# VH-VL binders against Probable low-salt glycan biosynthesis epimerase Agl13 (agl13), part 5

Target 1, 156 residues: Probable low-salt glycan biosynthesis epimerase Agl13 (agl13), of Haloferax volcanii (d4gu69)
Amino acid sequence: MPNIHDVEVRDLQVNADQRGHLVEVFRSDWDEYEIDPEMSYYSMTYPGVVRAWHRHLEGQIDHFVCPKGRITVGIYDDREDSPTQGELDTFVIGEHNQQVIRIPGDCWHGFKAIGDEPSLLINYPTNLYDYEDPDEERIPYDDDRIPYDWNAEIHG

## First folded at step 6 (VH-VL; framework fv_bebtelovimab)

Design d5 (from G0 with heavy chain L52H)
Fold by ESMFold2-Fast, scan of step 6:
Structure d5 (fold): chain C 156 residues (1-156), chain A 121 residues (1-121), chain B 109 residues (1-109)
Amino acid sequence: as target 1 above (156 residues)
Amino acid sequence: QITLKESGPTLVKPTQTLTLTCTFSGFSLSTSGVGVGWLRQPPGKALEWLAHIYWDDDKRYSPSLTSRLTISKDTSKNQVVLKMTNIDPVDTATYYCAHRGYGTKGVFDYWGQGTLVTVSS
Amino acid sequence: QSALTQPASVSGSPGQSITISCTATSSDVGGYNYVSWYQQHPGKAPKLMIFKVSDRPSGISNRFSGSKSGNTASLTISGLQAEDEADYYCSSYTSRSTVFGGGTKLTVL
């Protein structure tokens, strides 16, 4: 269970046979999603690269899926009215752990590609991207306000 | 060379509002990631963080003093202003402004000289 | 939640090493590496000596080093010199505030 209010995790069904596998990443009849996506896109990120921190203030919800590779997703709740203000969630998802991470856009969020191969991220946001007036606030990945170190060493 | 300097009244009466100005050079508050904080130190006591303002006008306040503090910036003048309402003798302290940055968390790497504010009737 | 706890004083002789501890019961020191150390001479502004537990700003002598074990961060000063006599403050960053320890007076005998 996530720590941050309105962050949700959905396990994805991997249907595998001798030909490979098939994973449904979104269905409009998934009842737990009250607001449907308006678009989808993908990005490819090389190992060690961080894409953070992003925030949307006009109600956008993001959904992160990593069908190939492996990423650490970071989410930080800096919302003043939130019961979980100050909480941080991290998730490791990828080909080995297929999940959708539902991200309230007004939380700071981002990800880092980990492992030894490029990572493919699919995002299906609830709002269309407006090229003339993007609803996207950015701060540096190492910004002082978020108590998270993307470059911390991990030991077993 | 980053420098900061505090200015304001050195004597204030109880119940008044204290206004302090930090004037700085060597950096801009339009630079992404940069911030300026205010701290104080009563005579012979420990340092206490009061407030912080970031380049994007995001403001943070000490939980115990939130209702009394207002921080603002004027990027074109290289100034950050702190206002503290309903001042009390316990607010007697040296007040510092300090630069935040250096690619880390909560670090104050350059400080002003400090200004002593005495609160008495 | 918690102020950081430092000893009120420590002392050493020139050339010796001393260590100042900084302890918290919360994750301010434990879970994340956001501990810094400041040196303050009487009548002067604090000076950053160590940040991110063990990193030194440019120009700070390698006689000053930082470390952390569990909920206790430590500042170690080796080859103690007369000018090291000062107050030392630890600080930790949380999501909502910056907190400081009570300070430690270092006396060089």
Scores: ipSAE 0.357, ipTM 0.768, lowest interface PAE 3.1, mean pLDDT 87

Design e1 (from G0 with heavy chain G33S)
Fold by ESMFold2-Fast, scan of step 6:
Structure e1 (fold): chain C 156 residues (1-156), chain A 121 residues (1-121), chain B 109 residues (1-109)
Amino acid sequence: as target 1 above (156 residues)
Amino acid sequence: QITLKESGPTLVKPTQTLTLTCTFSGFSLSTSSVGVGWLRQPPGKALEWLALIYWDDDKRYSPSLTSRLTISKDTSKNQVVLKMTNIDPVDTATYYCAHRGYGTKGVFDYWGQGTLVTVSS
Amino acid sequence: QSALTQPASVSGSPGQSITISCTATSSDVGGYNYVSWYQQHPGKAPKLMIFKVSDRPSGISNRFSGSKSGNTASLTISGLQAEDEADYYCSSYTSRSTVFGGGTKLTVL
């Protein structure tokens, strides 16, 4: 259960057999998606690398899926009028926990590739990328204003 | 390495505006993730945080003093300025400016020496 | 309305260990896990001793340690030395504000 207003999680169905597996990552008939994606892209990220913090102020919604590897997704609500202002959500998704994380773009968000293999992230945003005027704000991954440490050691 | 120094009047009359300047070296307030804050300590009393400004001009203020405080920066001069309006004898305190670095979230890791401001008629 | 609560004073003898507590509402101490401790000698600016509950800046003696249980953070000083005599302040951080405790005067007997 997410803490942040409008962050949503969908479990994905992994259909596996002796040849491998198949996972549907988006369908236009999924009822929880009121705004359809306009594009899809993927990135490959090496273990230990963080891609954060980003936000979009023109209404973009991102959908993160990690079909290969493992990532920690971080989302921080710094929206002035949000009922969940100040809340943080983290999710671990990947090959062994296949989910879509729906991210309101006006929340700060990002991810870190964890584990010992590269991670593949698919994003299908609701807005087309504008090369001449991207809707993309960035602050450093270790920014003081977000109470989250991407480099915290994990034990046990 | 990192140094900060407070300057401003040492004696102010009630109802005036107090202006304090923090001049620093060893870092730039154009560097991402860096901020400079203001704090105060009345004689024999506890520390109180007042305001904070980040490299991207984002400003944060103590909720109890928001209406009286303005923080601003001049990155080219390595200065941060605090203004406090309608000053009162209870505002008598040593005022500090301090550095906020990225590796020490929520922390003031380097401090100026402080400047004592006395408010009296 | 709630502030961080510290005892006004604590005392110990050289070589002993002492602990200073810092108690708040859970949102200020437990929520973000960003509790720091400052040492202040008379007439001097505060010096950072502990941050993020239990981490030490470079150059700070391992005689100083921090911990947290529930909504109470603690600073422990082992092997007390005369130079440790000072005021100690806890602080907690949220995204919207920074708060300080009332301070604890440590006397080394």
Scores: ipSAE 0.369, ipTM 0.746, lowest interface PAE 3.0, mean pLDDT 87

Design e2 (from G0 with heavy chain G33A)
Fold by ESMFold2-Fast, scan of step 6:
Structure e2 (fold): chain C 156 residues (1-156), chain A 121 residues (1-121), chain B 109 residues (1-109)
Amino acid sequence: as target 1 above (156 residues)
Amino acid sequence: QITLKESGPTLVKPTQTLTLTCTFSGFSLSTSAVGVGWLRQPPGKALEWLALIYWDDDKRYSPSLTSRLTISKDTSKNQVVLKMTNIDPVDTATYYCAHRGYGTKGVFDYWGQGTLVTVSS
Amino acid sequence: QSALTQPASVSGSPGQSITISCTATSSDVGGYNYVSWYQQHPGKAPKLMIFKVSDRPSGISNRFSGSKSGNTASLTISGLQAEDEADYYCSSYTSRSTVFGGGTKLTVL
């Protein structure tokens, strides 16, 4: 289970047969969505590329799904007055581990494409993107304030 | 080249407020991912981290001293100021300011020479 | 309480190698893998020698190397020279703070 308050994980059902598979990634009747998503978008990221760290301060909640490829999602709680301030969560999701990661937008978050093929990320945030005044803070992926190394070697 | 220099009173009395200024050159506190921290070392003892301020005015404090410490910056003057309230003889130490660079995670790569502050009546 | 434990002193002769250990007393300190080492000569400011366990800043001799095994980080100094005589401090980054070890006095015989 997640360490960070209000980070939630939903397992997705993969319905597979000889033609391929089908996965529902969002339904408005899912009980955990008290605030409905307002849009969806996707990105495609090549192996080894990191997209971090992002934060939203106007109440946006993000939902990350990786239907193709594999990503590591990183979330860091630096919120004032959070019961889990200082906690870090990481999740590996992708085609062979289909989950939705619900991310309070005021936590720092990002992801790295891992594996050997491009990764497709779908995000369905609860707030519309405002091109004239985006609600998006960014700090560098290797920023000193977040105790996480995206480039750590994996052995075992 | 990065240089930092501490300044402030060398002698303070118990219960007073200590104000120390770090003046630096060779970098700007408007540069992304850069910070300046304050550390101290009592005579014959280990180093202790006190506070850190980043280019975006984000501030971090030692948990044991949070209520006594205020860190601020003046980017136009290339200065970072540390204020410590209710000073006590146990606060006698050499105080250092130090640069925290991009991608170094918990590291101070350039240090000032230090300033000895003695707390006595 | 110190979260990082170092031996109070180590010694060696010129040309030899010595190792200084730094052991995390709590798993959270060791878990972040952000160990650094500082050299301090008497009356002077600390100087960064090693960061991120084993990375060396530009200008630092390759005689200085760092490693980590479990909860213990080590600083190794090869080809020991008289000017290496100093206090050495390990440091680790936790989620919201920086902690230092108690320091090790290196004597070059």
Scores: ipSAE 0.271, ipTM 0.725, lowest interface PAE 3.7, mean pLDDT 87

Design e4 (from G0 with heavy chain G35S)
Fold by ESMFold2-Fast, scan of step 6:
Structure e4 (fold): chain C 156 residues (1-156), chain A 121 residues (1-121), chain B 109 residues (1-109)
Amino acid sequence: as target 1 above (156 residues)
Amino acid sequence: QITLKESGPTLVKPTQTLTLTCTFSGFSLSTSGVSVGWLRQPPGKALEWLALIYWDDDKRYSPSLTSRLTISKDTSKNQVVLKMTNIDPVDTATYYCAHRGYGTKGVFDYWGQGTLVTVSS
Amino acid sequence: QSALTQPASVSGSPGQSITISCTATSSDVGGYNYVSWYQQHPGKAPKLMIFKVSDRPSGISNRFSGSKSGNTASLTISGLQAEDEADYYCSSYTSRSTVFGGGTKLTVL
């Protein structure tokens, strides 16, 4: 069970046969979703690259799926009225652990591509992107206010 | 070279407000990721963290002392100021200011010499 | 009580090795590698000796080393010298604050 209030994890069903596999990543009839996604997009990230920390203050909820590669997802709850303020969650998802991570957008969140191949992340947020007034705050990936080290074990 | 120095009164009466100033050189508190903290150490006791101010003016306080503490910065003067209200003899301690750099996460790598504040009636 | 527990004192003779433990009541010591160690001589400000469990700042002797196992971090001083006699404090960065251990007084016999 996640530590942070409103962070949810859904296991995805991998349907594999001799031709490959098929995974449903979102269905509007999944009963755990009270607020439906409004769009989807994907990003490809090379091994070792961190994309963090992001926050949305206008009610956006993100849903992260990693169908190819492997990522560590990090989420930090710095919300004033949250019962889990100060909690951190991390998840390792990817081709061999297929899950959807539901992320309250007003929590700081991000991910790191791990392993030895590029990682594909699909996000389906509940809010449309507004090009004229983006709802996106950023702080550096190694910012002091989040007690998480994306590179805790570095060999060299 | 990073240096910090504390200044303020050495003797304060109970119920007054203590104001301490940290003057620093060798870095800017407008640099992304930099912060300055205040810590104290009562005679013969352990170190205690009090407050922290970040380059973007975000402020963090010790949970047990939040209602008594105010931290502020003047980036143009290279100063950080700590105010502690309703001072009590138990607040007698050496007060330190210290630097935290980018990517160090909770590490105080350079410290001032400390200033002893005695609270007595 | 402190979130980090250290022994009140340790002692050793010149040339020996000593170890100081720092045990957390939370997962911060075992989880995220944010353990630091500070040395303090009487009347002086603390000096950073170890950060991120085992990293040394430039200029710190390799006689000082850090490690962790589970919820316990350790500072080891090898080839003990008279000038190592000091108070040693562990510290951890938690989700809400910076916390310090109670301190360990090292006596060089």
Scores: ipSAE 0.198, ipTM 0.683, lowest interface PAE 3.6, mean pLDDT 86

Design e5 (from G0 with heavy chain G35A)
Fold by ESMFold2-Fast, scan of step 6:
Structure e5 (fold): chain C 156 residues (1-156), chain A 121 residues (1-121), chain B 109 residues (1-109)
Amino acid sequence: as target 1 above (156 residues)
Amino acid sequence: QITLKESGPTLVKPTQTLTLTCTFSGFSLSTSGVAVGWLRQPPGKALEWLALIYWDDDKRYSPSLTSRLTISKDTSKNQVVLKMTNIDPVDTATYYCAHRGYGTKGVFDYWGQGTLVTVSS
Amino acid sequence: QSALTQPASVSGSPGQSITISCTATSSDVGGYNYVSWYQQHPGKAPKLMIFKVSDRPSGISNRFSGSKSGNTASLTISGLQAEDEADYYCSSYTSRSTVFGGGTKLTVL
């Protein structure tokens, strides 16, 4: 269960047969989505690469799906007046754990490609990207205002 | 070589405003991820963090002192200024400014020598 | 003022190992994984010795090491030397605040 207010996780159904598999990554009739997506895009990221930290201030909601590879998604709530200000959520999603992570865009967010193959990320944001005046704040991936270490050794 | 040095009055009266200046060299406070903080240490007591200013002008203050503190920077002069209002004898302390770089979260890796400020009439 | 508890004093003989503890009063202290340790000689500014629980800055002796178990971080000094006599402060990072322990005076006998 997510710690941050308005972060939501949906399990995706993998329908597999002799030819491969099919996964629906968005449906407009999914009832947890108050605002419909306006676009979708994908990126491919090499293992070990971090894309963080990003924030949108004009109401954008992002939805992260990783259909191939594996990523760690990080979300940090620095929103004024949020009941979960100061909370951090991390999720591991990918080909073998297919989920949609719903991210309030005004939370800091990002991801790291993990594993030994490139990771595909699909994002379907609720706002169109404005190339002339992007709604995109960035701070360094290792900025000390967010208490998360993308490069920590993993043990267990 | 990163160096920082505090300057300001060494004796102030109760109710006045204390203004301290940190002058630094060896880094720029326009560099992404860099911050400068102020800390203090009353005689014989523990270190206490007061305020922090980031390269992007974002400011953070100690929750117990936030109404009394103002931190600002002048990147062209390599200076960070701390103002503390309504000074009280309990504010008597050695005041330090310190560098915080990215990749070393929560740490102050280079410190000024400190300046003792005594509050009395 | 500080959410971190340290012993007031620790002592040891040259060549001995000593350990200084730093215990969080709350298990929910955000950023507790970012524990740092500072050494302070009388009349001088603090010097960073350990950060991120166990990492050492360039130039810090291998005799200084850090660890954490549960809510307690520890600074261990091996091969104790006279110059190690100083006050040691632990610090924990949070996203909104930085807190320091009360300090531990190390005496080298």
Scores: ipSAE 0.346, ipTM 0.759, lowest interface PAE 3.2, mean pLDDT 87

Design e6 (from G0 with heavy chain S32R)
Fold by ESMFold2-Fast, scan of step 6:
Structure e6 (fold): chain C 156 residues (1-156), chain A 121 residues (1-121), chain B 109 residues (1-109)
Amino acid sequence: as target 1 above (156 residues)
Amino acid sequence: QITLKESGPTLVKPTQTLTLTCTFSGFSLSTRGVGVGWLRQPPGKALEWLALIYWDDDKRYSPSLTSRLTISKDTSKNQVVLKMTNIDPVDTATYYCAHRGYGTKGVFDYWGQGTLVTVSS
Amino acid sequence: QSALTQPASVSGSPGQSITISCTATSSDVGGYNYVSWYQQHPGKAPKLMIFKVSDRPSGISNRFSGSKSGNTASLTISGLQAEDEADYYCSSYTSRSTVFGGGTKLTVL
């Protein structure tokens, strides 16, 4: 289970047969996972590329799904008065581990495309994007305020 | 090359406010990911971190000293200022300012020479 | 928040190797993996020697190396030289603060 308050993970059902597979990524009747999206978009990211760190200050909640490829999702709780202030969560999701990650937007968050193929991320946020004044704070992916290194080497 | 230099009074009286200025060159504190911090070292004792200010004006303070410290920057002058209120003889120390760059995560990679501040009546 | 513990002193002879330990809670050392080491000669500002547990800044001798096991980080100095005589401080990055150890005085005999 996640360390950060209000970060939630939902396993997605992969329905596969000889024609391919089908995965439902949002249903209004999901009881244990409340979602109220206002839009949906996707991005394609090449292996090794990091898209971090960003934060929303006006209540936006993000939902990350990776139907193709593989990503590491990073979330850091720097919220004042949070019961989990200082906690970090990382998740590896993708085609072979289909999950939706619910991200409180006021936590710093981002992802890195890993593996050897481009990764497709779908996000369905609870707030509409305002092109004239986006609700998005950004700091560099290697900012020293977040105790996480996207480029750390790992071995078995 | 990155350089930093501390300036301010070398002798202050108890209960006064200490104001120290860090003047730097070789980098801009408008550069994303960069910060400047203040540290101190009482004679013969360990280093203590006091405060840190980042390029985006985000400020961090030592939990034990938060109520006494104010850090600010003037990007156009290449200066960072630390104010410490209600000074006490135990605050006698050499005060350093130091550069914190991203890519050197969690460290102070370039330091000023330090300025000794003595607190006595 | 969490204290870092170093031995008060360590000594060695020229050409020998010495190791200085730095022990803390898992959040300060083991959990975050952001330990740095500073060298300080008398009357001088600290100089960064090691960062991110084992990385070495440009210009620092490869005689200086860092490692970590559990909640203890270590600085090892090989081929000890007279100019290595100094105080050494470990530091850990945490989510809220920067913490320094008490310092270790290295004497080269």
Scores: ipSAE 0.087, ipTM 0.696, lowest interface PAE 5.6, mean pLDDT 86

Design e9 (from G0 with heavy chain G35H)
Fold by ESMFold2-Fast, scan of step 6:
Structure e9 (fold): chain C 156 residues (1-156), chain A 121 residues (1-121), chain B 109 residues (1-109)
Amino acid sequence: as target 1 above (156 residues)
Amino acid sequence: QITLKESGPTLVKPTQTLTLTCTFSGFSLSTSGVHVGWLRQPPGKALEWLALIYWDDDKRYSPSLTSRLTISKDTSKNQVVLKMTNIDPVDTATYYCAHRGYGTKGVFDYWGQGTLVTVSS
Amino acid sequence: QSALTQPASVSGSPGQSITISCTATSSDVGGYNYVSWYQQHPGKAPKLMIFKVSDRPSGISNRFSGSKSGNTASLTISGLQAEDEADYYCSSYTSRSTVFGGGTKLTVL
C-alpha cells in the first residue's frame, strides 16, 4: 500500500508463451483513470543513472511503466494541505515486476535505473508537454528538501 | 578552499533586532545545489539549527523560531544575512554560518569561526 | 526533550574503544541514511567527522566509524587518544529540518 494520497499501483498482466510476452500498459476502461492520457513517451536509462526530482503544478498525472530493465521510483509528498504531506513512497518495478505507478504530478518524483542492463520507462501523462512553456519544476536529485538517498548501499 | 566568516554586533539589548552577516568565498550561492545555513550554540549547551537558504532562494526555518527569523542572500556580495527579532537574554550564543554543498544532504561540511552575541541590558 | 538522545558523558583510557549512541524517537534515523557526527573542542567550531551514517570526510582518521541499527546510530572511536577528548554531537535530517542531539562529553582518562 502506498503511503501518499492518490499514488496508486496497478499490477499488469504478463501474457507469456514460448515466443515471448505481451503486456497491456494502458486501457481507457480502467476505472481508476478518470482523465485520459494526452501523450506517451519512453526513455532508456543506463544502470546507476538517476532522473529526479520533477514536479508538475498544473494538474498533470504521470503513469510509470518499466517493461524492460528495473527501476526504483521515488515519490515525495510536499503538497500543501495534503493528508500525507511529508510521506515518501518507493517502488521497484521492471520486467520481473510489471506495474503501473500512478503519480500525482504535484508530488516530487523521479527514478533510478538499477540492475545490470538499461531500463526502459514508458510514461503516459494526462497533459501534453509544452516545449515553449513546460509545466516542470526541477530540483537536484540529492536535494536535502527530500529525505531520500538514491545512492544508498543495498545489503541482504 | 571554502571559507565563511560571521560578522555583526557582539552586544545587543533585549527587544532589539539582531542582524548577522555571513561572508563567504570559494563557492557561489547561485550554483545549483548549494546552501548556506545558520546555527547557534548557547554557552555550555547544544548546537541548534536556525535557518537555511538555497541557491534558488528557497528558505527553511527552525519551527520554534520561524516567526522571529528572516534569512536572505546577496549573491553579488557573497553574503547571507540572518535577522532575529525581539531578542532576549536566552538568545545569548555563539552564532555560526555553515556551507552545505551538492551531495552533502543533512550535513554542514565547512563552518565559520563563530561570533559570540551577548544579549544584556 | 530532544528528538535525538545522546548520553551526557562517556569516558575511556588511551588505546580503548568507546561508543556514543544517538537514538531517535522517529524513523528519521532508521528510515534513511542522513546521520552525521560532529566533534567540537572547547572554543572551536564543530568539525564534521561522519556523514551518511558511516562515511568519512577526507582527512578523518579511520579510528572514527559510524553505524546504525533501527533508530539508534552509533559513533565508535577506536585506539582512543588524548586529542579525542571533546564534545560529540549527532545530527539527523528530517523532511524540512536539521536536528542535533544534546551532545556527549568524551573524557580521556
Scores: ipSAE 0.229, ipTM 0.718, lowest interface PAE 4.3, mean pLDDT 86

Design f1 (from G0 with heavy chain Y102W)
Fold by ESMFold2-Fast, scan of step 6:
Structure f1 (fold): chain C 156 residues (1-156), chain A 121 residues (1-121), chain B 109 residues (1-109)
Amino acid sequence: as target 1 above (156 residues)
Amino acid sequence: QITLKESGPTLVKPTQTLTLTCTFSGFSLSTSGVGVGWLRQPPGKALEWLALIYWDDDKRYSPSLTSRLTISKDTSKNQVVLKMTNIDPVDTATYYCAHRGWGTKGVFDYWGQGTLVTVSS
Amino acid sequence: QSALTQPASVSGSPGQSITISCTATSSDVGGYNYVSWYQQHPGKAPKLMIFKVSDRPSGISNRFSGSKSGNTASLTISGLQAEDEADYYCSSYTSRSTVFGGGTKLTVL
């Protein structure tokens, strides 16, 4: 269960056989999607690379799926009137943990490719990208206002 | 080399507004990720954070003092100003300004020398 | 009231090691992952000694080290020297505020 209000996680069904696998990543009849995605895109990110922090102020909701590789998704709630202001959520998703992370766009968010393979991220946002006036704020990935270290050493 | 220096009155009367100025060199408050904060230390007491301003004019205030504090910057003059209203003898303290650098995660890495402000009638 | 608890004083002799603890007593201390330590000599401004629990700024002696176990962070000073006599403050970061411990006076005997 996520700490941040309106962050949601959906497990995806992996249908596998001798030929490979098939995963449905979006269906308009899924109950949690009262606002349907307007587009989808993907990015390929090499291990160790961070893409953070960004925020959308015009109601965009992002949905992150990682069908290949492995990523850590980071979400930070800096919303003034949020009941979960100051909370941080992190999720590890990828080929061996197929999930959709629903991200309220007005939270700071981003991801890091981890492991030893490139990671493929699919995003299906609820708002179309406007090349002439993009709804995107950015701060540095290691900005001091977000209490998260993308480069922290992990040990058992 | 980063340096900061506090200036302002050393003696103020109760109910007045205290205005302190931090003048700095060695960095710009237009640089992404940089901030300047104000802290104080009453004689013989612990350090207390008061306010912080970032390069993008985002302002953060101590929850207990929010209604009394205003922080502002003048990037062209390399200055950050703190105003505290309705000053009281309990506000007697050494006031510091300090640099918050990119990637330090809540840390003040360079400090001014401090200025003692005494509040008395 | 401080969300971070430190002992009021510690003491040691030259050449010994001492440890100063800093314990989080409030859930609002943001997971207690961004602990810093400041040294303050009488009449002087604080100096950053340790940040992010265990990182040292450039120019800080490796005699100073930081660690954390659960809700308690520790500053350890090895090979204690007379000039280490000072007040030491721990600090922790949240997105909404910066909090300081009450301070520990180190006396070098």
Scores: ipSAE 0.349, ipTM 0.760, lowest interface PAE 3.3, mean pLDDT 87

Design f12 (from G0 with heavy chain T104R)
Fold by ESMFold2-Fast, scan of step 6:
Structure f12 (fold): chain C 156 residues (1-156), chain A 121 residues (1-121), chain B 109 residues (1-109)
Amino acid sequence: as target 1 above (156 residues)
Amino acid sequence: QITLKESGPTLVKPTQTLTLTCTFSGFSLSTSGVGVGWLRQPPGKALEWLALIYWDDDKRYSPSLTSRLTISKDTSKNQVVLKMTNIDPVDTATYYCAHRGYGRKGVFDYWGQGTLVTVSS
Amino acid sequence: QSALTQPASVSGSPGQSITISCTATSSDVGGYNYVSWYQQHPGKAPKLMIFKVSDRPSGISNRFSGSKSGNTASLTISGLQAEDEADYYCSSYTSRSTVFGGGTKLTVL
């Protein structure tokens, strides 16, 4: 269970047969989505690359899916009046663990491609991207305000 | 070399507003990831963090003092100013400003010499 | 109780090793992987000795080392010298606040 208020995880069903597999990544009839997505896009990220930290202040909710490769998703609650202010959530998702991570946009969020192959991220946000007035705040991936180290040593 | 120096009144009367200025050199508050904070230490007591301002004008305040504190910066003058309203004798302390640098999370790595502020009638 | 608990005092003789503990008594101290230690001589500003639990700034003697086990961080000073006599403060943070321990007075006998 997530630590941060309004962060939600949905397990995705992998339907595999002799031809490969099929995964539904979004359906408009999923009851848990009170606000429907307005668009969808994807990015490809090479191993070791971090895309963080992002925040949306006008109500956008992001949904991260990693159908190929493997990523660590990081979410940090820095919202002033949040019951979970100061909490951090991390998720490892990818082809091996197919999930949708629902991210309140006013939490800081980002991801790192891990493993040995490029990672494909699909995001379906609840707000359309406004090229003239984008709702996107950024701080450096290693910014002092978030107590998380994307480059921490990994050992068993 | 990074240096910081506090300035302001050394004696303040109760109910007044205390204004302290931190003047620094060796870095810029326009540099991504950099911040400057204010801390205090009453005579013989522990260190207490008061406020922090980052390069992007993001401001953080001690939860117990939020309503009394205002931090601001003037990047062109290399200055950070702290204002504390409704001063009380319990606010008597040595006040420090300190640098928060890129790549060292949660750390004040260079400090000013401190300025003693006495609050008395 | 305080969010970070330190012993009020510790003492040792020249050449000995001493350890100062810093215990998070609140699970809400989220920056515990970013524990730092400061040394303060009487009448002087604090000096950074250790950051990120065990990292040492350039110019700080390797006699000073930091470690962490569970919710307790420790500062160890080996080969104790007279000039090590000072107050030592641990610190940790969240994005919204920075907290300090109550301080430990080190006396070199």
Scores: ipSAE 0.413, ipTM 0.780, lowest interface PAE 3.0, mean pLDDT 88

